# Designs tried in a protein design chat: VH-VL binders against Uncharacterized protein B0228.1. Part 9

Target 1, 207 residues: Uncharacterized protein B0228.1, of Caenorhabditis elegans (q09220)
Amino acid sequence: AVVTPSIENHKMENASVTISKVPISHRPRGFTAGSDSKKLAVQRFKLLISDFLSDAQLSKSIDVAAVGMHKGKSMDDILDDVYTRLRRTLSTKQISELAKAQKGLVEDLDEKSAKLVKARVKRMIVYSFDPAAEQIHKYATRPSMAFALIAETINERFVGSVKDLIRDVLTPKEYDIFRKHYHPHIFKLDNIGNNTEAVRTTTHETF

## First folded at step 3 (VH-VL)

Design ib1 (from i05 with heavy chain V100I S107Y, light chain W32Y; framework fv_ivicentamab_arm2)
Fold by ESMFold2-Fast, scan of step 3:
Structure ib1 (fold): chain C 207 residues (1-207), chain A 122 residues (1-122), chain B 110 residues (1-110)
Amino acid sequence: as target 1 above (207 residues)
Amino acid sequence: EVQLVESGGGLVQPGGSLRLSCAASGFTFSSYAMNWVRQAPGKGLEWVSVIYSGGSTYYASWAKGRFTISRDNSKNTLYLQMNSLRAEDTAVYYCARTPIEWFGELYYFDYWGQGTLVTVSS
Amino acid sequence: AYDMTQSPSTLSASVGDRVTITCQASQSISSYLAWYQQKPGKAPKLLIHKASSLESGVPSRFKGSGSGTEFTLTISSLQPDDFATYYCQQYNSYSPESYTFGGGTKVEIK
C-alpha cells in the first residue's frame, strides 16, 4: 500500500522552518553595481523559473527593460510594460506547462518528489518574501528589477493552488510575511490548470 | 470575425494635423500589439508605429516627434495623432495587428484594416 | 537594419503559369519571413509566415520556401484572382524600428 502524506504530516515536519534555515544555495547573494549584480539576478531567477522559460525568453525580458531605459521611459512604465507583456506573451503551451508544474507541487507523493517539491517551494518563497532577495532586486540595475516583477507574477499562480502547502513549510512569522505579498484576487486563478484562458486575460497588478 | 476599421483620413494642408482612428472588433483588443503601416500612392509598404499591450510605443525614425500612437482599450480603438504633416506623408494608412506578443520579438501582421487615405497638399 | 530586395519588380504571366518571386535579405533572417498579397484598392492579406507556413484559407497553389538570405514564393498554377502585388517582410529582429518590407512584385496579365 502506498501512504499518501496528509496536510497534518507536512505541518509536523515543517512547523519550525524559519528563513535562517533556508539552504544557502537558495539564498540570493549581495549585489554590487554593474555586470556582477546582473549575473547573480539571472542565476537566482533561473533557480525559480528555469522549468518554465528558456534562456532566450529570459534574455528577451531583460532586453525589453533595457530598450525602455534607452527610450527614456520611467522605471514604473518599464516595469509595468515588462510585467504586462510577459503575462500576455506566455504562449498557451507555456501557461499549460506552468499550470502542470503548479499541480505537480501538490500531487507529488513519494518521499524524493516531496523533498524536491519542498525545496522548490522554498526557492519561490525566498524569492517572494525574503527581505534579502527583495533588497537585491530593488538595488540591482533596472533589468534586474524586472526579475522581481516576473518572479511575483509566477508566484501569484502558485499561491492560489498551493497556499496550504506553502503555509505548512513556513513558521507563523514567515507566513505573515508571505501573506503580505499575496495578491488578494489571486483566488480567481485557483483553477488555472483547467482554464488557461483565465490566465491569458490581461491583469492589472501592483508592484 | 476579426475586423479593423480605420477613419479620420482626409485632405489637409502642409503643417496641419490629423487624428486617425482604428475601431477593432471580434477579438480581445487589449491583449494585442497594434501597428500603423502606410503606403504612398503607387509605392510599397512602410511601417509607422507600434503600441504594445503594456503601453510601450516605438516609431519609425522619420515619425518620431511628429506622430503619436495611443490606444483606448475600453473603446477597442487605436489612434494615430499626426502633427506637422508634409507632402511626403500622403499615403493610405493601415491599422494592423500582430498575432502574438513574445518578449519583444517582431512578428508579421495577421489582420489589416481597409485603410484611410491622408492627402497632404496645398 | 535589414534591407529586403524583391525581384522582379513586375512580371507578366498567363492563367495556368507557374510564377516565382524572389526575396533577398542583406543578412540572415533564419526563417522569419512573411508573404503578403495586395489586390488593387485593397489592404494587404497575409499568405505565409515563417517562410513556408501557409495561412488558413489560402489556396495550396501558394508555396513559400527558403531560409537564411534567399526566399521564394511560388504560385504553381496562376488563377485570375492571383493578379496582384506581392510583398515579403522580415521579422527576425527584436527592435520594431527594424520592420522591413520588400519593394513588391506586381504580377500582371500577359
Scores: ipSAE 0.000, ipTM 0.430, lowest interface PAE 17.5, mean pLDDT 65

Design ib3 (from i05 with heavy chain A33Y S53T P99G Y108P; framework fv_ivicentamab_arm2)
Fold by ESMFold2-Fast, scan of step 3:
Structure ib3 (fold): chain C 207 residues (1-207), chain A 122 residues (1-122), chain B 110 residues (1-110)
Amino acid sequence: as target 1 above (207 residues)
Amino acid sequence: EVQLVESGGGLVQPGGSLRLSCAASGFTFSSYYMNWVRQAPGKGLEWVSVIYTGGSTYYASWAKGRFTISRDNSKNTLYLQMNSLRAEDTAVYYCARTGVEWFGELSPFDYWGQGTLVTVSS
Amino acid sequence: AYDMTQSPSTLSASVGDRVTITCQASQSISSWLAWYQQKPGKAPKLLIHKASSLESGVPSRFKGSGSGTEFTLTISSLQPDDFATYYCQQYNSYSPESYTFGGGTKVEIK
């Protein structure tokens, strides 16, 4: 049996456990703020915006995003910068999609865009476990990096939307593997009570 | 320990509105999905709505447009705003917790309040 | 949304009896099913999660089984404290409706 939040809560309820020190939901574990985070931010931006822009507009948007990320700008500010740079070339539909991306509500995308985003999220999850995968195979041995990429490409401001998208993308078997590998926080009560230790476990399963 | 206490139930006329509250204690409220479940007298359990930690909300089809779930993490309180009430909305309304779902791990309802009765009648 | 069909609606039994309650999902929910017990005037109590995993403090006479679309709750030797209404609940929804309950089974004294 895999440790789930309900099992963890149930085991610790009588011991007065606090989980406030556990990383907040959907925040990447082991995420590094250096060059790795900038690379992940660029990939996040590309996944969020590439399906409704032309190649030329996408290239310009990536340039804007790279500069903004280097300066530490928020995704909201970066999307504003993209809109400003592309404003005169954007269609009404492209403006609408950019606004949806800025809100971080993946579920609000039209059917075509939603399907493309879902496919990309599924590939990222698969690639995190499959060392033979052509793309992003470098993350196969770094679940925390794949976790960061997944979280950031969907927009962590809307945690429930992230959860819904992941569940919708994965089969029940794939979801079980994802859960065991990325979500296996085990909370142990030490001998002094009221104190917990979060321990990561891993599996050898692949997608 | 974990405690959920509902309040705000009472008698209301058809077409009226009512706001239910659920006061949570004994756990980090902001880290849990919260639900409303109702039960008409002598009938079964019926899920009403859920609110996620990030604020996303989902509703039973019959509740959409009339009921609004919300939360105030600073007060450890869950709310259900009920508008355009009908006789068939008469029920005991329960507040229920589901576990921390970091990246979508599934959880049933591990703790429930004792419920608050809503009666919609002339 | 999933339709959750629970049977029977009522069941009459005596202390010591073996009781079986069935729950059917309209489409596969894997093992993402919970069982609850509700006594008159009280809130439901979670008994079993993930189809077969007993909650802490739940007597071993309660057993859940099944996967996919058909699930059962069995009480191997009914005790006086077990006369109650039992509900199944799916929590593997990929639809806008996240949870659905079965109609309930009332276990009554014969």
Scores: ipSAE 0.000, ipTM 0.431, lowest interface PAE 15.4, mean pLDDT 67

Design ua2 (from u10 with heavy chain Y104F I105L E110D P111A Y114I; framework fv_utomilumab)
Fold by ESMFold2-Fast, scan of step 3:
Structure ua2 (fold): chain C 207 residues (1-207), chain A 125 residues (1-125), chain B 108 residues (1-108)
Amino acid sequence: as target 1 above (207 residues)
Amino acid sequence: EVQLVQSGAEVKKPGESLRISCKGSGYSFTSYWISWVRQMPGKGLEWMGIIYPGDSDTNYSPSFQGQVTISADKSISTAYLQWSSLKASDTAMYYCARHEGYDFLWGSYDAFDIWGQGTLVTVSS
Amino acid sequence: SYELTQPPSVSVSPGQTASITCSGDKLGDKYAHWYQQKPGQSPVLVIYQDSKRPSGIPERFSGSNSGNTATLTISGTQAMDEADYYCQVWDSSSDHVVFGGGTKLTVL
């Protein structure tokens, strides 16, 4: 069986919806593993992320993905390469939207491989914001909690929807930990990756 | 309180039609997958199929494809399992069960976190 | 079609450790979940995603999953643990839920 453009369009539409309004689902809603040629996989990847990236970022993402596919890399490694390449230039909003879109990309992987991809993407997101975010993460009992805390803290546009998600998925004890460690002043609505680099550059240039 | 409440026991004759129900409450019914599971007397659990009530997307076990119909009415938070023509071999306990869905960003959890009380179906030959 | 195999029965004395295995091809590449079913009752989730316990499940229940085998371990087994235990996976390649055949745990 060959995948259709309508499946790709459906996944892109889902990714553009706010977090609190997206249904929680356990079944893949797109391509089945083994249905895609390399060219179709590249086109699917392009459609899944196109609304989140600038044309230049999209072109770079496609180039990196195509090279990985040509070399026979797993989707896990390809996604890791793409996020690693783009993290420095991504806005907070783009990082958040790509995290949602990656769910569609990993649906073709076996469950354990998808878990590894998600863990690596989460780590790259945490690293891209601020090292202080890692201190918050070590108190989280659920893998998604660190991402939710970071999104809540640094992107005020997502405060309502991310807070609703946190409330719905955390136990009362975990929510108490979240409230205790929520520090809006640690992060600001700006380019967190560049701020971290600016601090390092200033320190290096001063000394 | 999250719960799934199933319809009562049924006694039928071979060739008759039947529809049993599973009503969800205390959660967003359209946001979670619901499966139907058969347990024949003294036997193990058999997965029959699954439905996403938000869009009525279904998938069936090969053993049950064409044997039963799974549907849902989201306006009353109810899923259904239906036979057009019952057989004596359909005598069993039928469970509905919800798949957990804590983490749509990072993980699709596919364990059954909430189970209905079961509906006993007896088909007299 | 993907299949999970469990021993039909396991017997332990009270206070002993019970180990219930579930075998399948490359099972370690999938999440294994475990259910407890007592006579006349609905199944209850006791372990999800290989090793995690739901709220309300005692710490004496633990799980692991690697290679071809997942294991449910019950330490300090009590008479109340006597039940049928089922492993379960979602097979992404076929898009089907698969249960093991079940293991009857007897505490004697």
Scores: ipSAE 0.000, ipTM 0.440, lowest interface PAE 15.0, mean pLDDT 66

Design ua4 (from u10 with light chain K30E; framework fv_utomilumab)
Fold by ESMFold2-Fast, scan of step 3:
Structure ua4 (fold): chain C 207 residues (1-207), chain A 125 residues (1-125), chain B 108 residues (1-108)
Amino acid sequence: as target 1 above (207 residues)
Amino acid sequence: EVQLVQSGAEVKKPGESLRISCKGSGYSFTSYWISWVRQMPGKGLEWMGIIYPGDSDTNYSPSFQGQVTISADKSISTAYLQWSSLKASDTAMYYCARHEGYDYIWGSYEPFDYWGQGTLVTVSS
Amino acid sequence: SYELTQPPSVSVSPGQTASITCSGDKLGDEYAHWYQQKPGQSPVLVIYQDSKRPSGIPERFSGSNSGNTATLTISGTQAMDEADYYCQVWDSSSDHVVFGGGTKLTVL
């Protein structure tokens, strides 16, 4: 599947270049299209963070729902419960943007790859906002899409910390919400450098 | 280089306790899951269970829940498989294998990429 | 409970193509991995995620997975490929590892 490249702004070009330097084994799976798959991953990360963290009430509601639903359930049931509740609290605009993001991620893929990417978008949303997702993360010993993006932002070609990238993606108001409501381990990633394995190990040791 | 080194062969009587080991080296031990796999003489591979050494979280096959205990000591990069009371039916080759775990974002499970050499356990009267 | 079915044995002549199947309900919806085990040795990963080959595994090994059947294909089969082969999946419904019963490949 050949995809026609979209016009990019300067920040998107920089993020795409950093993503391309993560080892292939650490990149999102199911994508075989070159730089376009990486650009889509960066666009989805920006969309996810900007949309879901812009509202303090939404962030608090998600956190409360997540904490209440995890006892005695499988990982897939936990993810499904949190995503279902998140979906019900999203605005019409956020639902539309999520649907657009899902379509963009899968339009160039075969059916099996599309199925996986749809599941990955769901897991990315839960991973970003669920306090109990830190528990689930220990089962993912390879860099996920989120950790691959974060690791790339701290590699030798990015002049900033993970916090600085988050500030660059978010408005000052969204960043204020993010630092109060997002998982603390995200901010500890700066301390372990540019290696995706080191980033993953530090996250696990927070538990 | 990555390797998993298991303890040596054991010969035991029914009712005796036993603990066998699997030592990882050449990688971050706390970043990978360790599974135990049984192979009875002349038979196929049976998954027994898995442990995450970073916090000793375990998951067992229903066939082995309550029959064995899986544990790990991350300070010495070693996983263990233990029986409180052996039976003749426990006679088998036991392998440990490394697993990268569940890719949370991609919703897929990684394969067992490195295996120990195996520990032969013989239980007879 | 979920079960994977493999033929107990497959025989080929040297240089011919061997096909080893692994069948299970909706198996194509899961990732299949394949392991080679020679007598007295530990299993070795030869194919992962349906069709991917680990470093060090010869190009003559390939895999596919669709519908209810995953297939390990060995082209130009050599005497050294004689071994037991096991398919493996994670059963997503139970969150447990499942192995097939194994296939003995004989090269005659």
Scores: ipSAE 0.005, ipTM 0.458, lowest interface PAE 11.8, mean pLDDT 65

Design ua5 (from u10 with light chain K26N L27I K30D Q49E; framework fv_utomilumab)
Fold by ESMFold2-Fast, scan of step 3:
Structure ua5 (fold): chain C 207 residues (1-207), chain A 125 residues (1-125), chain B 108 residues (1-108)
Amino acid sequence: as target 1 above (207 residues)
Amino acid sequence: EVQLVQSGAEVKKPGESLRISCKGSGYSFTSYWISWVRQMPGKGLEWMGIIYPGDSDTNYSPSFQGQVTISADKSISTAYLQWSSLKASDTAMYYCARHEGYDYIWGSYEPFDYWGQGTLVTVSS
Amino acid sequence: SYELTQPPSVSVSPGQTASITCSGDNIGDDYAHWYQQKPGQSPVLVIYEDSKRPSGIPERFSGSNSGNTATLTISGTQAMDEADYYCQVWDSSSDHVVFGGGTKLTVL
């Protein structure tokens, strides 16, 4: 039927992996309203992002984003640069697992919300949608949330510009949820007054 | 067994056109990228360009863009490298090589795991 | 344009360790792959993703990649290892394949 979906399906079949950290089976119909649905979405996203980026990948992503901001690139171009660099360190298996996780998460959304998440998809991993959209269940499904997390951890030199970029990508509600649930537990800055690298803090209690 | 089988050696004069081929077998031809690599006599490997046979998406090295055309016919699992007008400086061994492209989004640019045997092209008056 | 630099030649005695370097700006940020080419033959993949061996490649082949230098190491070098060796990366910023100039390994 459609070349792109056929190619994606073939890659998933070849990988033959199960995503246990992001339960695909958690997809109640009308996944848009309940407090339990919100908790589920947050939990899935937290597990996904914790496994998505290594400390080295995160550091590299921050550097690429900072360069893009200095060059006055658009948000779309900056995200494209970040994900282009990340693809070098993502294995075929990781990409297949991410695709499966994203498929499962998108299936949890109502049709309108899923459409908005995909609204400007050139590439399946890089999603963009209308910043005016306010439905909370969308928070857990976007790779742009990874960029927002990275942007929040950029040091004092870039924080003002980074905040503007985050506001361009996220609604105020989405940003508050992101900031409240992820930033303090995942990332730290050594010294925000200096040009120091953001350091990812593990959320895992055992390793 | 995965194989890339290339067409035979060619002897041409400057200004002539030429098309050489690379036939894949033993795998899903439309799921892997095919690159063309030039090796001039006594010299190293030079990447020329790449094609994804599933949709004929191409990308060329700046040194070869406009000098050659890369194409593929997925119905016969064959990739092609073509010159409209050969030059003496095109004398070289030409290899095709595949890599497992996660052609979803950007494609995963994996190593070249299988190579063709090479096609020697000699351009001399 | 992005360039990878290799020494033109390396000589080693049988049983000794050969080290072949591949230098490029921030090459450690990209995956390095290594190919062996014997006279009259096609290149053969010997190391991929910096340090991994394909099935059938002897354990004496190893690799590393950090900072500005990737290295192919051949321990207990044998006469059969005499060949040209090429490093290769995908330059993610330009989306182009880049090969090093090649190193001729002589085992005498």
Scores: ipSAE 0.000, ipTM 0.430, lowest interface PAE 18.9, mean pLDDT 64

Design ua6 (framework fv_utomilumab)
Fold by ESMFold2-Fast, scan of step 3:
Structure ua6 (fold): chain C 207 residues (1-207), chain A 123 residues (1-123), chain B 108 residues (1-108)
Amino acid sequence: as target 1 above (207 residues)
Amino acid sequence: EVQLVQSGAEVKKPGESLRISCKGSGYSFTSYWISWVRQMPGKGLEWMGIIYPGDSDTNYSPSFQGQVTISADKSISTAYLQWSSLKASDTAMYYCARHPYDFWSGEYAFDIWGQGTLVTVSS
Amino acid sequence: SYELTQPPSVSVSPGQTASITCSGDKLGDKYAHWYQQKPGQSPVLVIYQDSKRPSGIPERFSGSNSGNTATLTISGTQAMDEADYYCQVWDSSSDHVVFGGGTKLTVL
């Protein structure tokens, strides 16, 4: 069964009249949840960590990274968790490259990169609360928004918690509304006892 | 229907070898980790080890490292737990359980369990 | 080696609230999961990721996890809830799954 946050999306639409006014043709398309989304996250994580991990190792890594980001861990701690998960299958060269990736993480983004990250995160937040956009992507669920934020964090080398990323994108008033009405809901996971496989979610991003 | 079906009960003598199985159905076998859990009579749950069927990556509890071998055959969606030489202290119920290594589904939450395989080792 | 500690037993009268605790160093930094096991049966996941219920698990089951303690709470406890309960985490530092020792819930 596909779980969608229709009630919360309706509340967000009322809070932001602009969402209901965005034509369907101007909304993101090709939003599908699941294995395709994980493949995209794997490719982005691969770019962050210099293409040195296999697809299977990256797949394992993204799950650990997602947990760490949700719990507000630093990127150094997240990479340590990734190392712990993979150490049995890592070569000496891969261990060396992982250490270089930790040293190469950027806490401060230049102005241009920061604007790109903020624009993408804001688009993902807006899209996640639009019921009409969800109809285009029938099987997309709220967890896809968390995945999209994590994927963007990995892709842009943004350091910090998902909460910090959201707070950085929104105005203080927007963040207050988001926190009170939507924040706990955005990271709601599907009921695992009834799901054989996560619902497929893939975001089509215009760069 | 998602399920894990384990092989039937075994009665063995000390020193004998044994392999028990856990077959997954109704899901993508290579998308989930399979763990083996021991429960001695009247005792609690003990994690033995884990396998990722997609690449046969294994990890063992220190208590079980070198005592058992975990393997999987993804072509038939089956995971295995094997002893080269059984001891009387191996008498227990053995469960297999799947868990997503997946943020969305709850990392290391064992959402589906096999029915268990009772292994009795006595002279 | 990471360790989870549970009380060996908890008793409650029908209709009362049962609380089962699980303690571990900085447990709140990990996701706690809870399992119910009835005699002769496989364990059943009743709470995952600290506080979430799988489909089919009654609303009277809830969970929390902060600091060093995770708690499974069963409100309006029924005779059918009598079972052994186990907490479980994945310890990222060792990459090992750890179970608590189990708590026998008696409903009298």
Scores: ipSAE 0.000, ipTM 0.459, lowest interface PAE 16.2, mean pLDDT 67

Design ua7 (framework fv_utomilumab)
Fold by ESMFold2-Fast, scan of step 3:
Formats: sequence, C-alpha cells, structure tokens
Structure ua7 (fold): chain C 207 residues (1-207), chain A 123 residues (1-123), chain B 108 residues (1-108)
Amino acid sequence: as target 1 above (207 residues)
Amino acid sequence: EVQLVQSGAEVKKPGESLRISCKGSGYSFTSYWISWVRQMPGKGLEWMGIIYPGDSDTNYSPSFQGQVTISADKSISTAYLQWSSLKASDTAMYYCARHGYDYIWGSYEFDYWGQGTLVTVSS
Amino acid sequence: SYELTQPPSVSVSPGQTASITCSGDKLGDKYAHWYQQKPGQSPVLVIYQDSKRPSGIPERFSGSNSGNTATLTISGTQAMDEADYYCQVWDSSSDHVVFGGGTKLTVL
C-alpha cells in the first residue's frame, strides 16, 4: 500500500525549497549570522515563555468554567475540539499566518519546547473564542481580540509575522478597549513580579 | 533550470481517446503540485484539477470531474491529462503549471507553466 | 462557489499608470496572484502573494490586496505590457484554484 503524505507535510517540504528562491527582502527576517544574534533570539523566546503561566496553570484557569459544557473530556480533548472548530472558521490568510508564525517560533527550539509553544498558541485561540473562557476573562468582548492575545503571549516573531493581520482584525477602538481591560492574571504575570509588565508593554508597542 | 515540457498538438475525432503529457525537469518532481488549466479559443483560463505526483493524490474542479483523468508517472517525471471519449467542446489549449509555495500555507501560485498543448476535436 | 471579477478591458497611454482590479468576497483574506499572457504564449507570473515580484519582473509592477479588492498596478506602462492579465487565488475551503475572467490591457 502506498502512504499518502498529508497536505501539511507536502506544504512544509515545498515551502523550504521555495523560500530559497524568494528575494532576501521578502524572506522572513532571522538571526542567521553570528552566534550573538542567535543567542539573543533564543533568550527572548525563553524570557517570553518563562513569563507565561505553566500549561497546567493555564489549563486550570480555563477548566473551571469549561467543565460544565465539556463533561467527560480532558482539557486537551476540549482544547482540540474547540481549536478544530475554530480552524474551520479562520480564513486562508489567518491559517497561513498562524502556520508561518508557529514555524518561525519553533525553528530554534528543541522538540519539547516547540510542543509547549504550539500548545500555548492553541490554548490562546481557544481561550479567546470559547464562551466559557470569555466568562472567566471579561477583558475580551469580541473574537477579534484573539489575535491581540496571541501576539501578547507569543513573541516578536509572531507579532512581526502577523502585524498587518492584527491591524486588519482590530479597530483602533477595539485595541484601546483591549489595553484598558487586559488583565495580567490571564497569564498570571502579577504572581511572578513587576518586571513581567515591561514585557507585555513592549509587545503592545510593536503594534 | 526548471522546465515543464508538454506533448505536441493533437487533432482528433469525437469519441476518440487521448492522453497528453507534461514532463517536469530541473526540480524534485514528486515535491510539487501540478495543475491542468484549459483555455478555449479566445476565452479565459479555467482550472481543471491538480495532482501531487509523489502519491498521485488528485482533486478536480466540479466542471471536469468525470470528464478527464489526471495522473502522473514519477519514474519519468511526467504528469498526464486523459480523455476516454473526446467531444468537439474539448477543443482548446491545455496548460500544465507547477504550484510554487513557501512558508506561507495556502498560497499555491503558479510559478512555472508548460508551453501548452493545442487539442483540436473536429467532425 | 467562489468567484473573482475583473473588468474586461483597461486602456492607458504609454508612460501612464495602469490599474487592474480583481474583486471577490473577502478577497483580502486570501493570497492574490497575477499572470500576464501575450497572444500565442503561456501565462507568466508577475505578482504573487498580493505584492511580491518574481525574479525578472520589472519593479514598475506592484500589487495590493485588501477588503474585497486586489489591484495590479503597472507604472510607466510600455507597449510591451499590452497583454491579458488574470488574477488567481487558492480557495482553501474547497481546495480549488479560482481565476478571474481576465483583463485586456491596451497601450496607445
């Protein structure tokens, strides 16, 4: 029997070949020269990751409101179900930018770290669109806030990759509302210390 | 250099079978999707279908489903478009074209085109 | 089924800017690509992913895509630009390629 590669695997292989043909000015910017530049990029990733809730703590925050609606399922099953539904409603460009952002985020990470980053992106998408999550976090009044939350949570590469998409999704008024009602406890950064506020402020300013 | 080279022009009668070809060279043939596009005389471009030569996975436009068969032979880097029974309405220029894409999922632009195969079905 | 609409023709004088539009529902959510086809020749990719130029395409070709409309812009239009132009997207919901009807650009 022949094994049919998934369209995802096919796209990933061809993407690598195609990237080398694209003019340098159109390629994703990266730290491809010098160990200092690579160390800085990795350090920024680690800093952002360390300022987030552990996966267990984030899962517990969502779980309290979600259990009643998703009985008999683990948190990962609930997140997978909701993410699958959300993925079907996202536009081609939104799916592409999320895939590109995930690839960029994880290319310099070991397998375990990459899995954690991917899980956090999925949880933030679910968190923004799940009605139960909205009841927990009263800062988000509209699904369009999901991309602002993802940008806040991930890193500079994601913000850079999806900057225009975020601008297209959020109006200036919606962004202002998000900033006023954004609560650090969503990421529980207040429990870690005052310094983490600087990281979130910097992320906001990249818009 | 990347090239898609198509078979020569065909003149056929209604009811006859036909298979035209598109040979890829200068790249990994099994790693890129290839589509077939029809252009009737004086008309625009019509997408017919797509194939991934690595596993022969295909998808067709609803207008062409059941009218044609798209296949590929990876051992000779060649894609095929086939009719079991031609009609006069099949008279057209037929292009094969390769889909290029990069890290951006869902792009599927046509980066290279074959020179076209003119198929004339008469009387 | 998803559809793209182009004007059938656009005319400009040499040296002027030509603007060719492509309209579709929420087209800005998809990547638009543009092809040039001269009589008796195969199409040639001139813009991909809304605004990127392939190697060998003059910088006077540019593109944009937002809302419901993608636009191919040719500045300093030359006689050699006279051709049919087609826009194209990939519709991920159906896994189908969609072409616009084409626009004939006349230069004189």
Scores: ipSAE 0.000, ipTM 0.439, lowest interface PAE 17.6, mean pLDDT 65

Design ua8 (from u10 with heavy chain S31D I105V E110D P111Y; framework fv_utomilumab)
Fold by ESMFold2-Fast, scan of step 3:
Structure ua8 (fold): chain C 207 residues (1-207), chain A 125 residues (1-125), chain B 108 residues (1-108)
Amino acid sequence: as target 1 above (207 residues)
Amino acid sequence: EVQLVQSGAEVKKPGESLRISCKGSGYSFTDYWISWVRQMPGKGLEWMGIIYPGDSDTNYSPSFQGQVTISADKSISTAYLQWSSLKASDTAMYYCARHEGYDYVWGSYDYFDYWGQGTLVTVSS
Amino acid sequence: SYELTQPPSVSVSPGQTASITCSGDKLGDKYAHWYQQKPGQSPVLVIYQDSKRPSGIPERFSGSNSGNTATLTISGTQAMDEADYYCQVWDSSSDHVVFGGGTKLTVL
């Protein structure tokens, strides 16, 4: 019984937009509300993106994507907003480091930290792509979409890196469920960075 | 309860330095953006800039870049607005305000949900 | 730089509907928010994200935003609604907060 904000201009397609908060039962261990929850999320994104990227730069990029999604903008427009913001604030060195961090998401982590990061990435990916799966909660899709848009913004440096990450995180059974709920001709994990329309269809047009 | 409490009124001369404060309470101070807004006597609201207290990241309106410094001390949940050298044209009411908006783990700055009571700054010779 | 334009003043009789507009290029693509400011007081949020009311704001207040114009509507206007009203957006392209010039609502 959760009422989600509606976007007036797109009531037919997205009368029910996602709320920001992930249910406790779907969170990684140690993920608490408020400041503690935020600290854990920031740590995970630093591991994904790079420790040189400030918390504020990451938060701003995510805020831009989240506002656009909530407002019902197209994925192309949201990506343009994120890309404009990210490229204005990032140096060539930072872009290079982000590409390296994305590739090495879990390689230098201790076993416990790697498990927590993989659990978060799994939830973010699953929440983005398969609304029918039992473990997917529509109210948790916003962080996943922000993650996908940020990954795509820098994916020109790493073709296919998002596909590799998804395959590493999802079980074969989970991947089969994911794949069956999306139109095969539209969703291409190999080219996710070059197909924002598929992401928009999943988030705003899929029931 | 959420509150933003600002420092008291100031009367200064041109050329003097000044720092005014905005103390947040009743919420996690490091999880919300804080803006400073100027209102000159009888005029409208002007956005000056914003700070994220968790890491002190700032963003300024072009009209105020280089004119003021925004900072925060998260250990005492306080944001600051500072002038190195005041001008008569700085005479105004200054508000701090908390941003709320697309509130997920990190929050965003979209609209102002809570405002401080304002600090009146008068600069005259 | 992005700009929001409001009429400087609007007058309405008690019990009638007041309409305050805010204009900007493709404003309907952005979220518009509205603040009420009474003399000697801090601004108070009355509408956020185009049409949503904060807790404690009377049902008489409503908002809309489409095309180039956002509108704050106050039905059954009361003397207590006399105030300055400001619209505001966050412009994602510049990453700046933008206020309209304000509208003085007179209830006569």
Scores: ipSAE 0.000, ipTM 0.452, lowest interface PAE 15.3, mean pLDDT 66

